# VH-VL binders against q9hc84r5073to5261: the designs that were tried, part 51

Target 1, 189 residues: q9hc84r5073to5261
Amino acid sequence: CICSMWGGSHYSTFDGTSYTFRGNCTYVLMREIHARFGNLSLYLDNHYCTASATAAAARCPRALSIHYKSMDIVLTVTMVHGKEEGLILFDQIPVSSGFSKNGVLVSVLGTTTMRVDIPALGVSVTFNGQVFQARLPYSLFHNNTEGQCGTCTNNQRDDCLQRDGTTAASCKDMAKTWLVPDSRKDGCW
Short names: E, the ipSAE of ESMFold2; O, the ipSAE of OpenDDE; V2, 0.75 times the mean of E and O plus 0.25 times the DockQ between their complexes.

## First folded at step 25 (VH-VL; framework fv_emapalumab)

Design b2 (at its last look DockQ between E and O 0.15; V2 from the best seeds 0.00; counts 0 for: pae E 10.1 > 2, placed apart)
Fold by ESMFold2, look of step 25:
Structure b2 (fold): chain C 189 residues (1-189), chain A 120 residues (1-120), chain B 111 residues (1-111)
Amino acid sequence: as target 1 above (189 residues)
Amino acid sequence: EVQLLESGGGLVQPGGSLRLSCAASGFTFSDYAMSWVRQAPGKGLEWVSAISGRGGYTYYADSVKGRFTISRDNSKNTLYLQMNSLRAEDTAVYYCAKWDYGDYVGFDYWGQGTLVTVSS
Amino acid sequence: NFMLTQPHSVSESPGKTVTISCTRSSGSIASYYVQWYQQRPGSSPTTVIYEDNQRPSGVPDRFSGSIDSSSNSASLTISGLKTEDEADYYCQSYDSSNYVVFGGGTKLTVL
């Protein structure tokens, strides 16, 4: 099961459904339906993004958040002397490449690409501020994911599962329903 | 069905105050940003103000900044516009408008409007 | 802070095609979504185009939107013009500070 986003707005779900979405809030990319594997949850915070038809949205600050058990890992990009650099916060504390705690491994590849591995689950997540990819093994997560990344069922028919449990006609409509009401920042409108 | 119903318009003197309300139904009000848009008689649309879904952020057009205050009561599903120091150029139909869920896709629902007339 | 400039009025015969322009005064038109609204006399506005070129459900496919980066403008095109299309049309866009701007409006007359 592989979910990805690029260009700030282009999504491919775990089952390969493509759609566009340019929300300016924090959204659930993926969470477990049933708490089997530490309540793994992925969020994308688009707080500073503005409505954009094209690549302009990729210039706005974004943060990818990973919740696993009691840990909170935030992947973002910051400007250092006019250049983008990856910044990883593990439980709100900046950490360097190679950091490992409680079964979670953090890496930085190059200058901006950040990677989080959870080896016990076979999970990997990468983010560089513009592109993310989340890899979840089908054998563990089948029938147990919901969010903007859709279901992990090898069936695109049920991919646009909305927060209310119904399937939308388009995944763009589904994606709107995955707004996080508990604002990681209530600066969207 | 989504419904937006404005009220509180009327005739006021220059320098006076007026409070507009917009009663919302048919959607989860606190999940959506809301806006006021006005239209002077015979003129085009002019954006006035916006407020985030939980009310933490407010935005104002330069023409009303410092005089108008947008607010919301999510327990009553109601949007407000407090209008102070009113001027003749504030005469307009005021529309309540709902943003689409979480994306900048524009205003997907509009109320029928309430008329504010500022004259001596 | 920017302006969106539309022609004041346009007119055309039934069955023909009309195009309404919307020119952005500063910043790139392509950097922010453009919406188009239709307003019939005595009615509230309704959306006919969002996200530059998308139609809401219920809007006929004879309505289309486009962006021209070279002229820094957006366009609303209505083909197969019908008498019920007679209305005022407004474009709308944003800047990086979430400031919302409407165009001045275009009165479409179907002759």
Scores: ipSAE 0.006, ipTM 0.532, lowest interface PAE 10.1, mean pLDDT 83
Fold by OpenDDE, look of step 25:
Structure b2 (fold): chain C 189 residues (1-189), chain A 120 residues (1-120), chain B 111 residues (1-111)
Amino acid sequence: as target 1 above (189 residues)
Amino acid sequence: EVQLLESGGGLVQPGGSLRLSCAASGFTFSDYAMSWVRQAPGKGLEWVSAISGRGGYTYYADSVKGRFTISRDNSKNTLYLQMNSLRAEDTAVYYCAKWDYGDYVGFDYWGQGTLVTVSS
Amino acid sequence: NFMLTQPHSVSESPGKTVTISCTRSSGSIASYYVQWYQQRPGSSPTTVIYEDNQRPSGVPDRFSGSIDSSSNSASLTISGLKTEDEADYYCQSYDSSNYVVFGGGTKLTVL
């Protein structure tokens, strides 16, 4: 099962349904319906602000968050000496390419393409601020995912599964239901 | 029914101050960000300022930054715009506008506007 | 900041289709939602399109919105043009700092 987003707004679900969504909040990209493999979940924060920064005070980049077991990995892009660079936070601590902990491997390709591997699960996630891709083995995750990436069932008819368990008429409509409420962000209640 | 009623507009001298109010009803006021948008006579719409639902965040157009202050009293369902150091170019109809519920910055309801005239 | 550029005016006969463009100067048009507002003479603006292509309740399906990433522009299309559609139309969007920008507006005249 491969889920991807490109151009900052174009999505392809695990089962290959394409749709456009231009969200401004944090959304559940995917999560396990039943916590079988470390309760894996992926989130996209469209405005990731650190160090008391606000949307009004600074331009906050997108961030992809990976939650696996008790670990939190954040992939984002930051400016360093006028150049964009990948920034990876492992449990809130910046780490360098090649870092590994508890079965999670982190790497940076080039300057901005970040990669997270979970070899034990055959999971790989890439992100560069505008494009992400999540690869999950069907054998492990089939019929046990929900979120903006949809279900992993090899059936496109059930891809637009909303948070409340109903199926939307479009995946765009589905996508907004996966909002993570955050009172710190306008419109993200 | 959502209603937005602006007040406080009037004639003011350059360098003067004015405070606009917008009374809101028909929705849970504190759940929505609000904006001020102005329109000079015969001109287009210009965004002025915005404030988050709980008032924790404020946003300003560069043209008014440092001179205007947006605020709100959620207990009174009222939006305010304190305008200081007014200039002739601030002359406009000022609309209060409600942000739509959702994950974007857009307006779903507008008031009727109040006219501010800055002239000597 | 960025700008949104609209044509100053467009005109068309009743029953025909008209399209108003809105071009973003910087940043991707596809990264931030575009809204369209209608303002009739002497009236307050009203929302006719939100989230690029969604219609609020009460807005006829003659109104539609679209995004073109290749030209970095949004478009408002009005089919079956009616006299009542004569108005100024404004596009609006925002950036990552929630800085809001309106287009310059387009005057639509129904001939």
Scores: ipSAE 0.044, ipTM 0.689, lowest interface PAE 4.0, mean pLDDT 92
ESMFold2 (binder alone), look of step 25: mean pLDDT 94; pTM 0.953

Design b3 (at its last look DockQ between E and O 0.23; V2 from the best seeds 0.00; counts 0 for: pae E 10.7 > 2, placed apart)
Fold by ESMFold2, look of step 25:
Structure b3 (fold): chain C 189 residues (1-189), chain A 120 residues (1-120), chain B 111 residues (1-111)
Amino acid sequence: as target 1 above (189 residues)
Amino acid sequence: EVQLLESGGGLVQPGGSLRLSCAASGFTFSDYHMSWVRQAPGKGLEWVSAISGRGGYTYYADSVKGRFTISRDNSKNTLYLQMNSLRAEDTAVYYCAKWDYGDYVGFDYWGQGTLVTVSS
Amino acid sequence: NFMLTQPHSVSESPGKTVTISCTRSSGSIASYYVQWYQQRPGSSPTTVIYEDNQRPSGVPDRFSGSIDSSSNSASLTISGLKTEDEADYYCQSYDSSNYVVFGGGTKLTVL
């Protein structure tokens, strides 16, 4: 099961359904329906502004958040000496390539591409601030994913599963329902 | 469907003031950032000002900073531009423009424009 | 403070391909998204390209956008040129202060 996003708004679900969604808040990309593998969850924050950040310095970057067991991993991009560089926060603490803790491995490839592996689950997530890809093995996650990345069922007809458990006619309509509650803020919709 | 309807343009003397309005419909107004863009007769497009969906962030081109004030009333689905200390170079058609799903995606809907003429 | 420089006009025959350039004077063209707008005479602008190379729904695939970091420019390419493509075209991008900047515009004439 592979889910991806490129160009800031173009998604391909775990089962290969393509759609466009341009939400500018925080959304659930994927979460387990039943918590069998440490409550694995993926979120995309489309307008990640730290406190007191100004638009004069840079655009507010996208951030991808991974929740697994009690760990929170944030992948984002920041400006260092006028260049974009990847920034990985593990439980709110910046970490470097090669960091590992509790079965989670973190890598930085080049300057902006960040990778997180959870080998026990066969899970791999990459993000460079503009493009993400999440790989989940079908054998472990089939019938147990929901979110903007859809279901992992090898069936595109049920990919547009909404938060209320119904299937939308389009995945654009489904994607709206995965807004993280209370994540609306000035600067997003 | 999305509609943006500007009003309040007209003829004004240099140093005068005008207030432009833009009535919005067909979308959840408070969810979207809005902008004013102007076009002098026979000239190109020039960005004037922008405001975030809830109004917490405002942005101004240097040419209008300190003279123009952008605002919105989300209960009335209306965008405003208060234009003070008008100059001849402010003569233009003023467009109300909606940003597409956020700050950095560009403008997906434009109004028909309202003409402001500043003449000596 | 930066400028986006476009040719003042371009022309080409129906069925041919035209490319309109948009050169950024300072800062990297690749660091900030580029949009392209079409404005027909007497009409409001409409988007033909957003986020460098994406087409809105309803814009034909003969419109394409690209970025060239080596020349610090963006390009709008229209293949299979049609008479209805006759319009003014504007590129648009952002600076580090989140200000919006338009190019000077290019008048496309279909011969």
Scores: ipSAE 0.007, ipTM 0.501, lowest interface PAE 10.7, mean pLDDT 84
Fold by OpenDDE, look of step 25:
Structure b3 (fold): chain C 189 residues (1-189), chain A 120 residues (1-120), chain B 111 residues (1-111)
Amino acid sequence: as target 1 above (189 residues)
Amino acid sequence: EVQLLESGGGLVQPGGSLRLSCAASGFTFSDYHMSWVRQAPGKGLEWVSAISGRGGYTYYADSVKGRFTISRDNSKNTLYLQMNSLRAEDTAVYYCAKWDYGDYVGFDYWGQGTLVTVSS
Amino acid sequence: NFMLTQPHSVSESPGKTVTISCTRSSGSIASYYVQWYQQRPGSSPTTVIYEDNQRPSGVPDRFSGSIDSSSNSASLTISGLKTEDEADYYCQSYDSSNYVVFGGGTKLTVL
């Protein structure tokens, strides 16, 4: 199952349904319906700000968050000497390419493409601030995912599964339901 | 039914001040961002300012930044626009506009507008 | 900041189809939703399209919106044109700082 987003707004679900969504908050990209393999979940924060900064800040990049077991990995971009660079936070601590802990491997390709691998699960996630791709083995995750990436069932008919368990007429409509309420972001509730 | 009713418009001298109000009803006021949009006579729409639902964040067009202040009183379901140091080019019908539900900027309802005329 | 550019005017006969373009000067048109507003003479604007291609309740299906990333533009299409469609039409979008921008407006005349 491969889920991807490109152009900052174009999504392709695990089962290949394409749709466009432009949100400004944090959304569930995917999560395990039943926690079987570390309760894996992916989130996209469209305005990841350090400290108490919000969308009102001058610049808040997108961030992709990966939750695996008790670990929290954040992939985002930052400006260093006027150039964008990948920034990987492992449990809120910046780490360098090649870092690994508890079966999770992080790396940076080039300057901005960040990669997270979970070899034990065959999971790989890439993100560069505008494009992400999540690869999950069907054998492990089929029919046990939900979120903006869909259900990973090899069936496009059920891809637009909303948070409340109903199926939306479009995946664009579905996407909105996966909003993560955040009291720190006015309007994101 | 959603209703937005602007008031406070009128004639003012250059350099003067004016405070606009927008009374909102028919929806949970505090759940929605609000904006002021103006239209000079015979001209197009120009975004002026916006304020978040809870009032924590404000946004301004460059043309009014430092002179206008947007605020809201959610207990009164009212949106305000304090306009200081008014200029002739501020002459316009000022619309109160409700943001659509969601996390993007788009308007789903508009008031009837109130006319502000800045002239000597 | 960015600009949205619209044609000043368009004209077409009743029953025909008309398209109004809205070109974004900077940033991707596909990164931020585009809205369209209709304003008849002496009236307040009303929303006819939101989120690029969604119609509010009460807006006829003759109205449709689309996005073209290749030209970095949005389009409002009105099919089966009626006399009542004569109005000014404005596109609107925003940037990452929630800075809102309207197009210059397009006057649609039904011949």
Scores: ipSAE 0.326, ipTM 0.778, lowest interface PAE 1.6, mean pLDDT 93
ESMFold2 (binder alone), look of step 25: mean pLDDT 94; pTM 0.957

Design b4 (at its last look DockQ between E and O 0.06; V2 from the best seeds 0.00; counts 0 for: pae E 14.0 > 2, placed apart)
Fold by ESMFold2, look of step 25:
Structure b4 (fold): chain C 189 residues (1-189), chain A 120 residues (1-120), chain B 111 residues (1-111)
Amino acid sequence: as target 1 above (189 residues)
Amino acid sequence: EVQLLESGGGLVQPGGSLRLSCAASGFTFSDYYMSWVRQAPGKGLEWVSAISGRGGYTYYADSVKGRFTISRDNSKNTLYLQMNSLRAEDTAVYYCAKWDYGDYVGFDYWGQGTLVTVSS
Amino acid sequence: NFMLTQPHSVSESPGKTVTISCTRSSGSIASYYVQWYQQRPGSSPTTVIYEDNQRPSGVPDRFSGSIDSSSNSASLTISGLKTEDEADYYCQSYDSSNYVVFGGGTKLTVL
């Protein structure tokens, strides 16, 4: 099961359904329907702003969040000497390539590509601020995923599963239902 | 005001090379995907190539893949298209287009175009 | 990859309604946003519809876009035709590999 996003708005679900979606909020990419593997959840925040970023620029970077058991891993980018660099926060603390804790491995590939592995689950997630890919083994996650990445069923008929459990006519319509409410952001509540 | 100005077009023989430039102003150039779109005389629009804001991702139409290279210099606010192994079917007006993914998913600003003619 | 097929030309009288179709050859039209561009002679294209059915500021509300999943097509509808609407119109969409495709274009003549 491989889910990806590229070009800022183009998604491919775990089962290969392709769609375009653009939103400025945080959305559920994937979460377990039933808690079997530490409540693994993936979120994409399309407008991850710091006070400095909002004061200096019109556009904030994206952040990909991974929740696993009680751990919170954030993959984002920051400006260092005028150049975009990867930044990985493990429980809100910056960490370097090669860091590992409680079965979660963090690495940096090249200059901006960040990778998180959860070997016990065969899970791999990469993100560079503009492109992500999430790999989940079908043998463990089949019939137990929901979100913008769809179902992991090897069956596209149920891919556009909305938050209320119904299937949308298009995944464009499905994707907006996976909004994570945030009253601190205009229109993201 | 957003402005896109193409240059570098001209007459070239088949198999030749040419480099197009697009000077951008009026927006934060490095925040946006940029694209080349071409239009053969009397014909419709054909997408050619796109590049991400920081230049890390490039995309090409099948008709130009392996022959054309898109690039950008964000310190000069300039988009480039290196065209090699040119063919007669590459004859077109080449537009520089800004891709907006804020409130739009399409091309919101286009340059005036520069003509490339491939003939012997 | 896929194709977007448009009629080569369409003609209608001032004040009437015209619809320009855009049929997708493979994959669902509903899975990717459709844009519509207007190109007047000697000018660069401009957007009249984005995200299937949205109008940019300054585009009259007599321009509308729609999607028909059963025919796998998008449509641009222009009501209350004016002579200034005479132009070429292009639809545009994407696939899963971010391959951008334009339709062949439709020449609208206002008789």
Scores: ipSAE 0.006, ipTM 0.485, lowest interface PAE 14.0, mean pLDDT 84
Fold by OpenDDE, look of step 25:
Order: sequence, then structure tokens, then C-alpha cells
Structure b4 (fold): chain C 189 residues (1-189), chain A 120 residues (1-120), chain B 111 residues (1-111)
Amino acid sequence: as target 1 above (189 residues)
Amino acid sequence: EVQLLESGGGLVQPGGSLRLSCAASGFTFSDYYMSWVRQAPGKGLEWVSAISGRGGYTYYADSVKGRFTISRDNSKNTLYLQMNSLRAEDTAVYYCAKWDYGDYVGFDYWGQGTLVTVSS
Amino acid sequence: NFMLTQPHSVSESPGKTVTISCTRSSGSIASYYVQWYQQRPGSSPTTVIYEDNQRPSGVPDRFSGSIDSSSNSASLTISGLKTEDEADYYCQSYDSSNYVVFGGGTKLTVL
């Protein structure tokens, strides 16, 4: 099952349904319906602000968050000496390419493409601030995912599964139901 | 039923100031972005300013930046637009408009508008 | 900033189908939602399409919205045209900085 987003708004679900969504908050990209493999979950934060930044003060980049077991990995882009660079936070601590802990491997390809591998699960996630891709083995995750990436069932008819368990008429409609309420973000509750 | 009622419009001299208000009802006011949109006589719609639900974020069109200030009082369910250094080209009907929930994407409700005329 | 360009006017007979285009000058039309507003003479605007192709409650299914990435444009289509559809129509979108832009408006005349 491969889920991807490109152009900042174009999505392709695990089962290949394409749709466009442009949100401003944090959304569930995918999560296990039943926690079987470390309770894996992926989130996209469209405004990842590290220092109480406002729209007037600084631009907040997008961040992709990976939750696996007790670990939290954040992939985002930061400016260093006027150049964009990938920033990987492992449990809120910046780490370098090649970092590995508890079966999770992180790497940076080039300057901005970040990669997270979970070899034991055959899981790989890439993100560069505008494009992400999540690869999950069907054998492990089929029919046990929900979120903006869909259900991973090899059936496009059930891809638009909403948070309340109903199926939307379109995946665009489905996508906004996966908003993560955050009282720290104005307008995202 | 959602209602948006603008007030405060009137005649003002160039260089003068005016404060518009928009009274909102029928929804949880603090949950939504609000905007001001204006329309000069016989012209199209022009976005003026926006403010987030709790007022933490404000946005302005280049044409009004530095002169206009958007604010809100959620305890009174009221949106404001302080307009300073007014110019003839600011003459327009000013609409209060509500954004959709959760995202800053578009307007779902509009007020009746209040006319601002800047003239010597 | 970007611009949204609409035709100044369109006209069609009752019962027919009319399409109003809205072309974005920069940035992808598909990356930011497009809304459409109807404004009858002497009235406030009302929303007829939101999020590219969604209809608010009370808006007839004769109204539909679409996005064409190849031409970087949005379209409002009104089928089964009625005299009451005569109005000005505005498209609207935004950019990554939440700068909101309206199209110039299109006057629809029902012949």
C-alpha cells in the first residue's frame, strides 16, 4: 500500500484513489484501526511552529509526524544560512542523517528529502515539505488503516472512510474529517 | 440561523477615520475566521482583511495594509474594522463575511453590508 | 500575489447550459480551493459553490463547480438556466499566505 501527496494538495490513497485537499491544520494521514504493529500513525501538520510564531512573525513549515510505539519522529524543513534543509526531530531532539533508535532509521537524501524506515515492518516514509510518500506492506496493514490515506484494502470503493466510520461521497469530503483538534492552533479545533 | 449585521458606515473626509462593526449570531463566533470584503460602486468584490477565530492571526490586502486594523471581541460576538487615513478609493460597501469551519478557504455567509463614502 | 480572470459577461437562453471560467495567473488552481458567489442587483453575495465543487444547502443541483489543472482554471456550470440565475458571479481563492483574491466578476444575462 502506497499513499502519496504531491504539489502540496494532491493525494493518492493506499488503494490509488486520487483527490485534492488543501487544509490549514493537522490531519491524520493514516493510523492503525487496531494497534497491531506499534500503533503506527502518520500526521501532516500544515503549520509547524516551534517558537510561538505568528503569521506576521514567521512562516511555519509543514511537518510530517510519525508515531511508532513510544517514539515520535517529526520531519520538517528549516532555513539554515538562507537555505532550506531537512530537520528531523526524534522525540523532540534534532538528529542527523543516519540516526537509528529502537528499530527506526532516519536519513536525509540531498538537502531536504527526509526518510524514515522501520525495517521490521517494511515501512518507509519520505517527506521534503511538499511531497510525502508512505509505503506499508499490504500483508501487515491491509484492512487496518484509516485516515486521509484510506483503508489499504485494494478496493477504491471504501477509500473515503471518514472519522465517524461512514464513507463519504468523495475523498475530498473525507479528508477534512481527519482534522486533529489542537487548541494551540487558532482555528483548528 | 446565521446572521451578520454590519454598522458604522457613513460619510468621512479624506484622511479621516471610521470604525465598522459586525454583529454575528447563530453560530459559535470564536470558532470561525471572519473577513471584511468591500465593493466599490459598480465594481467587483475586493477582499480587505481577515482574522482568525481567537484573533491570533490577521491578514490584510496590500491596498489597506498599514491603514486598516481588523479585530474582534468574542465576548460580544462582534467583528471590527478600524479604518484610518481613508482615501477616496476606499469608498465602498463593506461586507462582513464568515469563513467555513476549520479552514481558511472561503465564505459561507455574508452580511447586508454598510456603505462607506470618502469624499471632500 | 495572483489574479483570477473571468469573462466580463456571458449570456444564454433559459433552459440551456452556461459555463463561467476562472483562470489563475500563478500557483496551481488545484492547490487552493475555489469558491463561487452569486450577487443579484442590489443584494449581498451568496455562496453557490465552495471547495471547488460543493453546493451549500439550498443551492440547486443545476449549479456545479469543477477544476481543470491543465488550463489552471475553475469553472462554474449552470444547467437548465432560469431567469432568476441572472446575476454577477465571482470566483475566489487564496494563496499559501492566506491572501484572498476575487475574480473580476462575470455578468450572466438570461436572454
Scores: ipSAE 0.020, ipTM 0.630, lowest interface PAE 6.4, mean pLDDT 92
ESMFold2 (binder alone), look of step 25: mean pLDDT 94; pTM 0.954

Design b5 (at its last read DockQ between E and O 0.62; V2 from the best seeds 0.00; counts 0 for: pae E 3.9 > 2)
Fold by ESMFold2, fold request of step 26:
Structure b5 (fold): chain C 189 residues (1-189), chain A 120 residues (1-120), chain B 111 residues (1-111)
Amino acid sequence: as target 1 above (189 residues)
Amino acid sequence: EVQLLESGGGLVQPGGSLRLSCAASGFTFSDYWMSWVRQAPGKGLEWVSAISGRGDYTYYADSVKGRFTISRDNSKNTLYLQMNSLRAEDTAVYYCAKWDYGDYVGFDYWGQGTLVTVSS
Amino acid sequence: NFMLTQPHSVSESPGKTVTISCTRSSGSIDSYYVQWYQQRPGSSPTTVIYEDNQRPSGVPDRFSGSIDSSSNSASLTISGLKTEDEADYYCQSYDSSNYVVFGGGTKLTVL
């Protein structure tokens, strides 16, 4: 099951359904329906302004968040000496490529591409600030994912599962229902 | 406030080459995807190519793939289109277009266009 | 691949309402955003609708966009038609590989 986004708005679900969606909020990309594997959850914050280098003046970068067990891993980009570089926060603490803790491995590929592996689950997530890809094995996650990345069922008919449990006619309509409420952001509640 | 100004069009023979430029101002150029869109005389719009804000992703219509190269220089706020192996069907006005809010959704600003004529 | 099919021309009187259709040949019109562009004679295009039904600032609210799932089409509706609305209008969306596709264009004549 592979979910991806590129261009800030072009998605391909775990089962390969493509659609466009643009929002300026945080959205659930994927979460477990039943918490079998540490309650794995993926979020995309489309306007992440907590990094000091980006907070004051310009468009804020995107951040991809991974929640797994009690851990919170944030992947984003910052400006270092006038160039964008990947920043990985492990439980709010910046970490370097090669860091490993509690079954989670992080790495940086080049300067901006960040990777998180959870080998026990066969899970891999990459993000460079503009493009992400999340790979989940069907054998473990079948029938147990929901969010903007759809279901992991090898069936595109049920990919557009909305937050209320119904299936939308299009995943573009489904995607807006996965909003994470945030009163700090205009229109994100 | 946003301004896009194309240049570099002209008359060229089949098989020839030409490089188009688009000077951008009034926005943070490196934050935005950019495109070239062309329009043959008396015809409709045809998308040609797109490039990401960093320049790390490029996309081409099948009709130009392998012959055209999109690029950008963010230090000069300039978008380029290198056109090689030109054919008569490449004759068109070429527009530089800016993507909306840095996302690959739709265009919000277009340049005035530059004419490329391919004939012998 | 798919096509976005528009009527070649439409006409209507000043003050009236015109609707320009944009029919998608395969795949769902609902899956991808639709944009609309206006091109007056001798000018470059300008955007009048993005993301199906959103207006850029400066575009009057008499321009509206809509999606009709039953006919697999998008529509641009211009009410209170003015002579300055004479232009070519193009719809635009994406294929399943997210490449940009334009409709063939519609010439609007205000008589």
Scores: ipSAE 0.465, ipTM 0.806, lowest interface PAE 3.0, mean pLDDT 88
Fold by OpenDDE, last read:
Structure b5 (fold): chain C 189 residues (1-189), chain A 120 residues (1-120), chain B 111 residues (1-111)
Amino acid sequence: as target 1 above (189 residues)
Amino acid sequence: EVQLLESGGGLVQPGGSLRLSCAASGFTFSDYWMSWVRQAPGKGLEWVSAISGRGDYTYYADSVKGRFTISRDNSKNTLYLQMNSLRAEDTAVYYCAKWDYGDYVGFDYWGQGTLVTVSS
Amino acid sequence: NFMLTQPHSVSESPGKTVTISCTRSSGSIDSYYVQWYQQRPGSSPTTVIYEDNQRPSGVPDRFSGSIDSSSNSASLTISGLKTEDEADYYCQSYDSSNYVVFGGGTKLTVL
């Protein structure tokens, strides 16, 4: 099951359904319906504002968050000497390429392409601030995923699964239901 | 204020080459996808090519694939379109257009265009 | 690839309502955002609708966009038609490969 997102608006679900959705909030990209493998979940924050980012950048960058067991990994980008570079936070602490903890491997390819691997699960996630890709083994995650990435069932008919458990005719409509409420962000509730 | 200014248009013979430029200002150039869109005289809009903010992805219409090359120099805030093996049907006003994913999806700013005429 | 088909021309009197259709040949109209651009003679295009039904700042609420899944089409509706609305209108969308497509354009004449 491979899910991808381009430019924060172009999506391809685990089962290959393509759709576009533009949001300014945080959304659930993928989560386990039933926690079986560390309660894995992925989120996209379209405006990840930190003290550093707010002071140095005109606009807050996007951030991809990976929650695995008790660990939180944030992948985002920051400006360093006028160039965009990947910034990886492991439990709110910046870490370098090659960092590893509790079965999670973090790496940066080039300057911006960040990668998170969970070898025990065969899971890989990449993000460079603009493009997202998540690879999950069908054998482990089939029929147990929901979010903007869909259901991982090898059936495109059920890809537009909404938060309330119903299936929408449009995945754009589905995508809206996966909003993560945040009262600190205007219009994100 | 966002400004897009095309240049490099002119008269060229079939089979010839031409390089268009688009000077951008008023926004962080490298953060945005850019496109070329052309319009033949009295005809509609036709998408030609697109390039990602970092230049790592390029896309082309089938009608120009293999003949045109889109590129950018972010240090100069400039978009380019190298046009080779030009044909009469390439005659058009060529617009530089900014694509937005942040505020909204779509072309939000257009240049005034530069005319390319391919004729014997 | 896909195509977007528009009527070549539409005309109506001031104060009336006009609708311009945009039909997608392949792929779902619901899956990819549709934009509408207005182009007056001798001018560059400007956005009047983005993301199917959103209006940019400065575009009057007389302009509205909609999607019809059953006909796989988008529509631009202009109510309270004004002489200044006379222009060419283009729908635009794309596919998963970022292949951008414009409709053939519709010439709106205000009678």
Scores: ipSAE 0.291, ipTM 0.779, lowest interface PAE 1.6, mean pLDDT 93
ESMFold2, look of step 25: ipSAE 0.264; ipTM 0.720
ESMFold2 (binder alone), look of step 25: mean pLDDT 95; pTM 0.959
OpenDDE, look of step 25: ipSAE 0.192; ipTM 0.760
ESMFold2, fold request of step 26: ipSAE 0.339, 0.007; ipTM 0.753, 0.483
ESMFold2 (binder alone), fold request of step 26: mean pLDDT 95, 95, 95; pTM 0.960, 0.963, 0.961
OpenDDE, fold request of step 26: ipSAE 0.291, 0.214, 0.028; ipTM 0.779, 0.758, 0.670
ESMFold2, last read: ipSAE 0.392, 0.383, 0.342; ipTM 0.778, 0.779, 0.748
ESMFold2 (binder alone), last read: mean pLDDT 95, 95, 95; pTM 0.960, 0.963, 0.963
OpenDDE, last read: ipSAE 0.018, 0.017; ipTM 0.627, 0.596

